# VH-VL binders against Probable septum site-determining protein MinC (minC), part 25

Target 1, 220 residues: Probable septum site-determining protein MinC (minC), of Prochlorococcus marinus subsp. pastoris (q7v2x8)
Amino acid sequence: MKLILRGIANEFIKSFSFKNFEIDQNFFDKLITKEAPAAANLITENEKINSYELAKLKLILEKHFIKLSNIYSNNRETVLSGKSLKINSTFLKIKDLENQLPLDPSYLKKDILHKGTVRSGDRISSNGDLFIIGDVNPGAIISANNNVYVWGKLFGIAFAGKNGNKNASVASLYLNPLQLRICEIVAIGPKEKPKGQHPEIAILEDNKIIIKPYFLNQNL
Key: E = the ipSAE of ESMFold2; O = the ipSAE of OpenDDE; V2 = 0.75 times the mean of E and O plus 0.25 times the DockQ between their complexes.

## First folded at step 16 (VH-VL; framework fv_cosibelimab)

Design Q2 (from P6 with heavy chain G103A; at its last look DockQ between E and O 0.54; V2 from the best seeds 0.00; counts 0 for: pae E 2.5 > 2)
Fold by ESMFold2, look of step 16:
Structure Q2 (fold): chain C 220 residues (1-220), chain A 119 residues (1-119), chain B 112 residues (1-112)
Amino acid sequence: as target 1 above (220 residues)
Amino acid sequence: EVQLVQSGAEVKKPGSSVKVSCKASGGTFSSYAISWVRQAPGQGLEWMGGIIPIFGITNYAQKFQGRVTITADESTSTAYMELSSLRSEDTAVYYCARESEWADYFDSWGQGTLVTVSS
Amino acid sequence: NFMLTQPHSVSESPGKTVTISCTRSSGSIASNFVYWYQQRPGSAPTTVIYRNNQRPSGVPDRFSGSIDSSSNSASLTISGLKTEDEADYYCQSYDRSNQGWVFGGGTKLTVL
């Protein structure tokens, strides 16, 4: 069983997984003070809960200023138990129970670490930072919502800041791409090869892509 | 702080019913589960069922379903257990007990009520 | 459905340590918390251990509880035995499938 807690403004506070009605004092003391009321939705999968068990949970939550507002379950007895307690209770199939869980912010920013060469015809896209340990060959396309880092030679196409992050950068040990893109700004790779073999970083500056060297600090 | 005081001993004939009372004082009654537990002579403890008085919601052990009725009166802070169709094996001490605020163990017990079923 | 099995009796001398077992017949002992009650003759039970290993206020620290998943059992351990510890002891756990409380059969502890 899961409880999804929301604050006065219907803002997500916490989700809590438990079984066998084993809720302890520390859960509430850490996240919600007695003076900060909250609402809870109970989500159960394959759990038969009678009205007596559910009433106990309801009373424990009320003692801590939490209203049990909704019950979602794929068990009909559990739904009937909730209705007998005057709680909004909805029968949902297992696949639909997932839709009652809060969106976890970690899914919005998901970094990728790739070890190996990105070959021609391959594409790698990250919802966060993208880290490549290897080369990015011509004909490969790599992209990230944030930064792109290539610990190797970058020959293909790199796209940082894909969803509008103007502070995004593209860095590699040998920056020789076919194309760079940061946010909406596109730069075609230079005609001439990089003169040195040292780390370089591409950034947006004054709405233009600028490539700068990065040198080791001699005082290290 | 809560104290549970039960009604006095009963002697009953087979086939009859008994109703035991359990009055709470010095603590909260309505929002705590009240359970009934029996103990036959020389035997262990056996959970019979319980009630949450504020809702009147009951839960009965499978063994006693159909024979036990648990009720509560919030105005007098009193719970009741009635056991019907009595048999000689129902001779026992009957306890009421209040569950903890976390509804996980019995933190207060009545003194017990001896019910003797004899011809 | 499960049962909780305890030894019928145990005996030990004052000052020594006794352990009372509580074995669950089906499913894992770790599925629900285990509780322990002490009952002196002619008296109602009182709690000595809750939630496997916690002591209520007023219970001496010589009472301890534990769970052993390998034997599928809970244990009540009483060290430094005193004559006042002579009583019946019951374990208890919740049965989710039958939605009710289950007590062990009880153990009579004799302090010689």
Scores: ipSAE 0.521, ipTM 0.830, lowest interface PAE 2.5, mean pLDDT 85
Fold by OpenDDE, look of step 16:
Structure Q2 (fold): chain C 220 residues (1-220), chain A 119 residues (1-119), chain B 112 residues (1-112)
Amino acid sequence: as target 1 above (220 residues)
Amino acid sequence: EVQLVQSGAEVKKPGSSVKVSCKASGGTFSSYAISWVRQAPGQGLEWMGGIIPIFGITNYAQKFQGRVTITADESTSTAYMELSSLRSEDTAVYYCARESEWADYFDSWGQGTLVTVSS
Amino acid sequence: NFMLTQPHSVSESPGKTVTISCTRSSGSIASNFVYWYQQRPGSAPTTVIYRNNQRPSGVPDRFSGSIDSSSNSASLTISGLKTEDEADYYCQSYDRSNQGWVFGGGTKLTVL
């Protein structure tokens, strides 16, 4: 379970994890911040919380002038418990919690796994690594803060290192992108590719994008 | 210091109901959970359930589900435990206890109420 | 669901150290806090340890609590045993599965 503390303006203050609703001194210490949190969101995965347990938490927070504003859970009973206490409670699938709802950057799964063909006009962006199992067709745009992995053919546009990570890479089983971008460096793919199909990786070296065969770790 | 004072001893027939009261004084009532624990003669402690008065939220042990009702009156700072369909096995001392606000341990106990169920 | 198992009785001479164990039947003993209560004859229980090893105000430092994950048990240790320590002792923990408090069977401590 995780609490996300927010200020009066709903600004993020801090988040922390706790277990089993057994509040210890560490929990209280974490509630004490210079920023004076006014609200908290509870995020829980695969955790059943009844109204009794939740009520206790609510009371503790209120004593610290913190409103338990929202509950997000993939457990329906937890959501119902929240609603019974008149707390905004939302049922979300794990996938939605991790990838669609920007609750907490520390909670949200940054890495994205996409299964299927990325078609023309589609855009997929990850705040971590991006994994594509399938082809990325021409006209598709994929991007990631870190690495892009395409377990298929890459024909679209790939952008790795969105946040300036110079160690970011783009790898695919068949690397033939319309355009590659790593950080601020852009490369246009060649019109003609060798007929041989093998995994390749694009990396940044000396402020240039270089493409080389991708070899498995020999120490495996 | 918070004090819990319970109602007096009860003698009941099998099949009847008993309602025990627990009045709190010397502290806040509504925001503290009150639990009920019983102890049969010569036996151990058994948790029955609890209530958070301010919300009217209750939690019952599975063993007593459907047979026990815990309520609270905030205006009088009194919690109640009603046990129905009494059996001889329900003969016990019944305690109310306040759960610590921050540590969840039972930091205050009533003096206990003896309930005797006999034909 | 879990049960807490305690020895039925322990005995020791004054001034010595005694340990009362509380073993959890399933799940990790470290998953939930363990509480200990002292009950003298004819009296309501009183807390001697909360949250595994914390002492309430007024409880002497002769009382200590610990958790042993390897044996999946909690222990109450009483050093410098005194005659007034003679009582029943109960461990307690919250069962998230049943969403309720569970008590051990209690241990009668006799001071010889």
Scores: ipSAE 0.757, ipTM 0.887, lowest interface PAE 0.7, mean pLDDT 91
ESMFold2 (binder alone), look of step 16: mean pLDDT 90; pTM 0.911

Design Q3 (from P6 with heavy chain S31Y; at its last look DockQ between E and O 0.42; V2 from the best seeds 0.00; counts 0 for: pae E 3.4 > 2)
Fold by ESMFold2, look of step 16:
Structure Q3 (fold): chain C 220 residues (1-220), chain A 119 residues (1-119), chain B 112 residues (1-112)
Amino acid sequence: as target 1 above (220 residues)
Amino acid sequence: EVQLVQSGAEVKKPGSSVKVSCKASGGTFSYYAISWVRQAPGQGLEWMGGIIPIFGITNYAQKFQGRVTITADESTSTAYMELSSLRSEDTAVYYCARESEWGDYFDSWGQGTLVTVSS
Amino acid sequence: NFMLTQPHSVSESPGKTVTISCTRSSGSIASNFVYWYQQRPGSAPTTVIYRNNQRPSGVPDRFSGSIDSSSNSASLTISGLKTEDEADYYCQSYDRSNQGWVFGGGTKLTVL
């Protein structure tokens, strides 16, 4: 189970994972911050929680001036328990529970740097950005939660934004993939070979994958 | 600092009900869970259930579900446990206990109430 | 459902050290805090250890608690044993799956 703490203006402050409702004063000493939390959301996965257990948590949080504002769970009994306490409680499937977690740059920076060719039959998956220094051959599949960068030729399948990041992109020195995917949008690679020497980038615009020249600010 | 004072001993016939009271003084009542724990002669402790008085929310051990009713009266700072359909094996000392402010252990206990079920 | 198993009795001489075990039958002993209560005959229980190894105010420091994940057990240790330590001792833990409290069967401590 996870508590997501927010300030008065609903800004993210901190998140905590815990396994039971035996919360002591040391737990709340860890909550003391400059941001002074005002609200909490509880996110639970596969946990049956009754109203008695939730009421204890609610009282402990309120003694520390934290309102238990929302409960998100894939367990219907847990949701009903929250509603019985007049807490906004929402049933969500496991995949959608992940969307209620805050982004943390340090947590999401499980980037992978791969040097060498990604051969047919190889699979590389990153929980952050994926950087390939080399080619990605046909039959290879590369994926990332965020961006995919290929310093080389991309012929295989590339999947960026696999956890729903619509701002994710796929960039390559020679962008000729068999298939591109950004978030839930899939496109078959272009039938025509790239003609220019400039890097190209694939992004989402208007729920379509578009390919543009990829230009960075010049240092000269 | 809370003190829990329970009602006096009871002698009951099988099939009847008993209602034991637990009055809190010297501390807060409404925001702390009150649990009921029994102890048969020569036996160990057995949790029966509890209540959070400010919400009136109860939680019962499965063994006692359907026979036990726990209530609280905030105006008198008193919790009650009623056990119905009494049997001879329900002969025990019944304790009320306040859970800590963290809701995890019993930091104060009543003196106990002997309930004897005999024909 | 888990059970907490304690020895039925233990005995030891004054000044010595005694340990009382509390073994959890299923699931990890470390999943929830363990609490220890002392009960003298004719009296209500009192807490001697909470949250595995902490003492309430007024409990002598010769009482200590520990957790051993390898044996899936908790232990109450009483050093410098005194005659007034004669009592029944119960461990307790919360059962998350049944959403209720579980007590051990109790251990009678006799000071020889």
Scores: ipSAE 0.606, ipTM 0.853, lowest interface PAE 1.8, mean pLDDT 85
Fold by OpenDDE, look of step 16:
Structure Q3 (fold): chain C 220 residues (1-220), chain A 119 residues (1-119), chain B 112 residues (1-112)
Amino acid sequence: as target 1 above (220 residues)
Amino acid sequence: EVQLVQSGAEVKKPGSSVKVSCKASGGTFSYYAISWVRQAPGQGLEWMGGIIPIFGITNYAQKFQGRVTITADESTSTAYMELSSLRSEDTAVYYCARESEWGDYFDSWGQGTLVTVSS
Amino acid sequence: NFMLTQPHSVSESPGKTVTISCTRSSGSIASNFVYWYQQRPGSAPTTVIYRNNQRPSGVPDRFSGSIDSSSNSASLTISGLKTEDEADYYCQSYDRSNQGWVFGGGTKLTVL
């Protein structure tokens, strides 16, 4: 469980994790800040919290003039508990929480692991590295601030180095993209490529995208 | 200092119900959770459930769910525990206890109420 | 869910030190605080230790609490044992799985 403390203007103050609702000096020390938080959001992952436990937390926070404003959880019972106390409570999948909510920076994962086929029309974008276990079909668009890894066949559009990272790369077990983009440089894949699977990596060299075999380290 | 005063001893028949009261004095009532703990003769302590009066929120031990009802009256600073479908095994001293300001350990106890269930 | 197991009884002479154990059956003993209560005959329980090792006001420093993760147990230690220490002692912890309080079976301390 995590509490995100916010100020009167809803500005982020701090966040901290806790495992239970038992209060100790460490918990208090984390609650007490120079900025005098006015509100808190509770984020829970795979935690079942009943109304009684949540009510205790609410009271503790209120004693410190902190309003428990929002609850985000992937546990439906926790969400219901929150609603029973008239707290804004939202059921969300963890993957959605990580990428869609304006939470604290520490909660937002930059790197994305996607398992499954990325189909035509799908778009996946990471603010860090993007790792896909599966195929990226034609018509799919994947992008990352840093590296793109496709543990499968890449037939769609891949964009690495969204933030201008010239060291960004696109690697795949079978690299046959419709288009590759690294930073501002764009390359179009060949129409026909051998059917054999061979890992390849696309990198920037001399302001050009080059594709080379991705060999294992022989020292292993 | 807070004091908890419970109602007097009860003698009940099997199948009946009993309602024990616990009146708090000398402190704030609404913001402190009240729990009920029973102790059979010669046995240990057993938590039954609790209530947070200001919210009217209750929490019951699974063993007693459906058979115990805990309520609170803020106007009189009194908590109640009603146990239905009484059995001989329910013969015990029943305690009300206030949880600490931070909702953990029981920092105050009632004097206990003996409930005897006999035919 | 878990249970807390205590020895049924312990005995020691005045002035000596006695330790009462409380073993958690599952999960880590360190996951939740352990509380200790003293119950003298014919009286309601009173807190002697809270949050593993803290003493409420009025409880003498002869009483101490500790946690041992290796044995998954908590301990109540009473040094300089006095006759008035003769009582039943109960450990308590909160079970998140059952969302309720759990007591140990209690330990009868006899001062010889």
Scores: ipSAE 0.863, ipTM 0.946, lowest interface PAE 0.5, mean pLDDT 92
ESMFold2 (binder alone), look of step 16: mean pLDDT 91; pTM 0.926
ESMFold2, look of step 24: ipSAE 0.386; ipTM 0.763
ESMFold2 (binder alone), look of step 24: mean pLDDT 91; pTM 0.926
OpenDDE, look of step 24: ipSAE 0.855; ipTM 0.945

Design Q4 (from P6 with heavy chain S35N; at its last look DockQ between E and O 0.58; V2 from the best seeds 0.00; counts 0 for: pae E 2.7 > 2)
Fold by OpenDDE, look of step 16:
Structure Q4 (fold): chain C 220 residues (1-220), chain A 119 residues (1-119), chain B 112 residues (1-112)
Amino acid sequence: as target 1 above (220 residues)
Amino acid sequence: EVQLVQSGAEVKKPGSSVKVSCKASGGTFSSYAINWVRQAPGQGLEWMGGIIPIFGITNYAQKFQGRVTITADESTSTAYMELSSLRSEDTAVYYCARESEWGDYFDSWGQGTLVTVSS
Amino acid sequence: NFMLTQPHSVSESPGKTVTISCTRSSGSIASNFVYWYQQRPGSAPTTVIYRNNQRPSGVPDRFSGSIDSSSNSASLTISGLKTEDEADYYCQSYDRSNQGWVFGGGTKLTVL
């Protein structure tokens, strides 16, 4: 479960997770902030919460002058419990949390792990890091707000740093993309690539994409 | 300091109903959950259910669902437990207990009400 | 759903240390807080430990609680045992699956 604390103007203050409804000092410490929160949104995933349990949480929050304003859950019973307490409660698929709710940045930054070959015509995009275990074939397009990792051969188009993260990178066991993009900088892959297979990483340096071998730390 | 005072002992026939009261004094009532726990002679504690008075929301143990009704009157700061279809096995001391302000441990208990079910 | 199992009885001499166990039948004992109640004869229960190892005001420090994940059990330890400690002790925990409170069977502590 996660609480998103918001101010009077519905501005984001902070968010934190908690495992159960057994409120302890740690919970209170997380609840306390210099910015006086006025409201909280509860996000639950695969958790059944009854009206009684939810009511206790509501009371605790109210004691701290925090209104439990919204409940988002993929559990229908939880949503019903919320509604029974006259709390705005919405059933939402987990996959839709990222796209449909103006949640905290932590929910927007979702890493994606894809297992398998990305074929021509396929498009995969992550709002966080993108991990591909497999090959990215020519004609495939992969993108991420942050880093792209291809644990295989990259022959398609890779776009890292979609949100302007200049520290974004593209790494692959065999880096031979048709096109690389980091933020606004675009590079075209070489016509001829050596047959030797070793990991490489593309990074942005001095507003240019540079490709270098991806070496492990020697002090492992 | 909060005190919970329960109604007096009851003697009931099998098949009848009993309603035990629990009056709270010396503290707030509506926002604290009141639970009912019974203890058969020489036996352990058994949770029956609870109520949050301000919302009128109840939670019952499955064993007692359909047979127990917990209610609260905020105006009198009194919680009630009604148990129907009484059996000899229902002979026990019935306690009301208030949860802490954080809704966890039972920090206050009534003195108990002996309910005897006999033919 | 889970049950909490306690020994039926324990006994020890004054001044000694006694431990009462509370074993959870399923799920991790660490998943939910364990509470302990003392019940003297003819009286209502009173809390001696909450949230595994916290003592309410008025409870002496010779009462302590702990959790052992390896045995999936909680323990109430009473050091410097006194005659006044003779009572029944109950562990309690909240069952999220059953959405209700669960008590152990209780342990009768006799001070010899």
Scores: ipSAE 0.855, ipTM 0.940, lowest interface PAE 0.5, mean pLDDT 92
Fold by ESMFold2, look of step 16:
Structure Q4 (fold): chain C 220 residues (1-220), chain A 119 residues (1-119), chain B 112 residues (1-112)
Amino acid sequence: as target 1 above (220 residues)
Amino acid sequence: EVQLVQSGAEVKKPGSSVKVSCKASGGTFSSYAINWVRQAPGQGLEWMGGIIPIFGITNYAQKFQGRVTITADESTSTAYMELSSLRSEDTAVYYCARESEWGDYFDSWGQGTLVTVSS
Amino acid sequence: NFMLTQPHSVSESPGKTVTISCTRSSGSIASNFVYWYQQRPGSAPTTVIYRNNQRPSGVPDRFSGSIDSSSNSASLTISGLKTEDEADYYCQSYDRSNQGWVFGGGTKLTVL
């Protein structure tokens, strides 16, 4: 089941997936946002729900000032249960239930995994982390809001933390870029070439880009 | 804190009915589910059914469907369980219990009502 | 439909630790929360664990609950056993298929 939470102005706030009717204070503590929810729609698929179970959910939501406004289900007993509680309840086939899901920006693909060489003239930009399995040739530009990882040789330009994330990093198996940028700090690539093929990572330290060997966490 | 006070012990003949009351005090009644659980002598706990008083909506265990009727009176903050067509196997202590505000575990229990079915 | 199976009885000495199991017969134990009740002789049950591993206020921290998906069971663990812990213990979970509550058969804990 999915609960779609909306504010007073009917703006989308959040969606939750759950399989158990047991909702607690921890669930509501996770709703600490700029706008408190005022309404909820319940979307269920292949779930037989009686009026007793729905009434409990309705009461829990009402205690937190959230009106259970609509129920959409492909189960006729669930729809009847909702109607018995005076909740607007609509029977929909599975395909049509998907149309009731919100267009939440969190569904945008943030991280990018790119397999192959990034050639001269190509640009790849990620709204999250960027993972390249391949080389990044001179004349290529890769960027990310967060981290950049190159499983290969990095010769082009890499820009991490472009949304202001100062904790962002650039890592590769052979770190030899034309230019590195982390947040607002720009560095020309190292004049000395890497001695061998070992992973290196570039980070910000004291407003300077520092390159060091890249070590795995033992908890990976 | 809610307190649940049940009606006194009863002795009944086979084939008759019993109606046990459960009066809530010191807390909210209407918006909390009230459940009935029985315990035969020397045996475990057995859920019978429940009610959400503000809606009058009931939920019965399959085993008791057709023999049990659960009701509530909001004006007196009292829930009732009526079990009909009594058999000797119905001899048990009958408890009422209130669900937590989250609609899950039973956070308050009545003292229990012994119902003896004997010919 | 599922059953919750508990050992009929367990015993242990004061100061020791005991574990009471609650095994679900079908479907995953993790599908629904498990609750634990203590019932002293002549008294109504009281809650000692809710939502798998949470304690109501007033329940000492020597009571703990856990879920083990590999054995499909829940466990109530009582450490530092005291004579006051001698009671019957019941697990409980909600059965979505029957839309109703299920109790385990109960476990009599004896503190020798």
Scores: ipSAE 0.499, ipTM 0.815, lowest interface PAE 2.7, mean pLDDT 86
ESMFold2 (binder alone), look of step 16: mean pLDDT 92; pTM 0.937

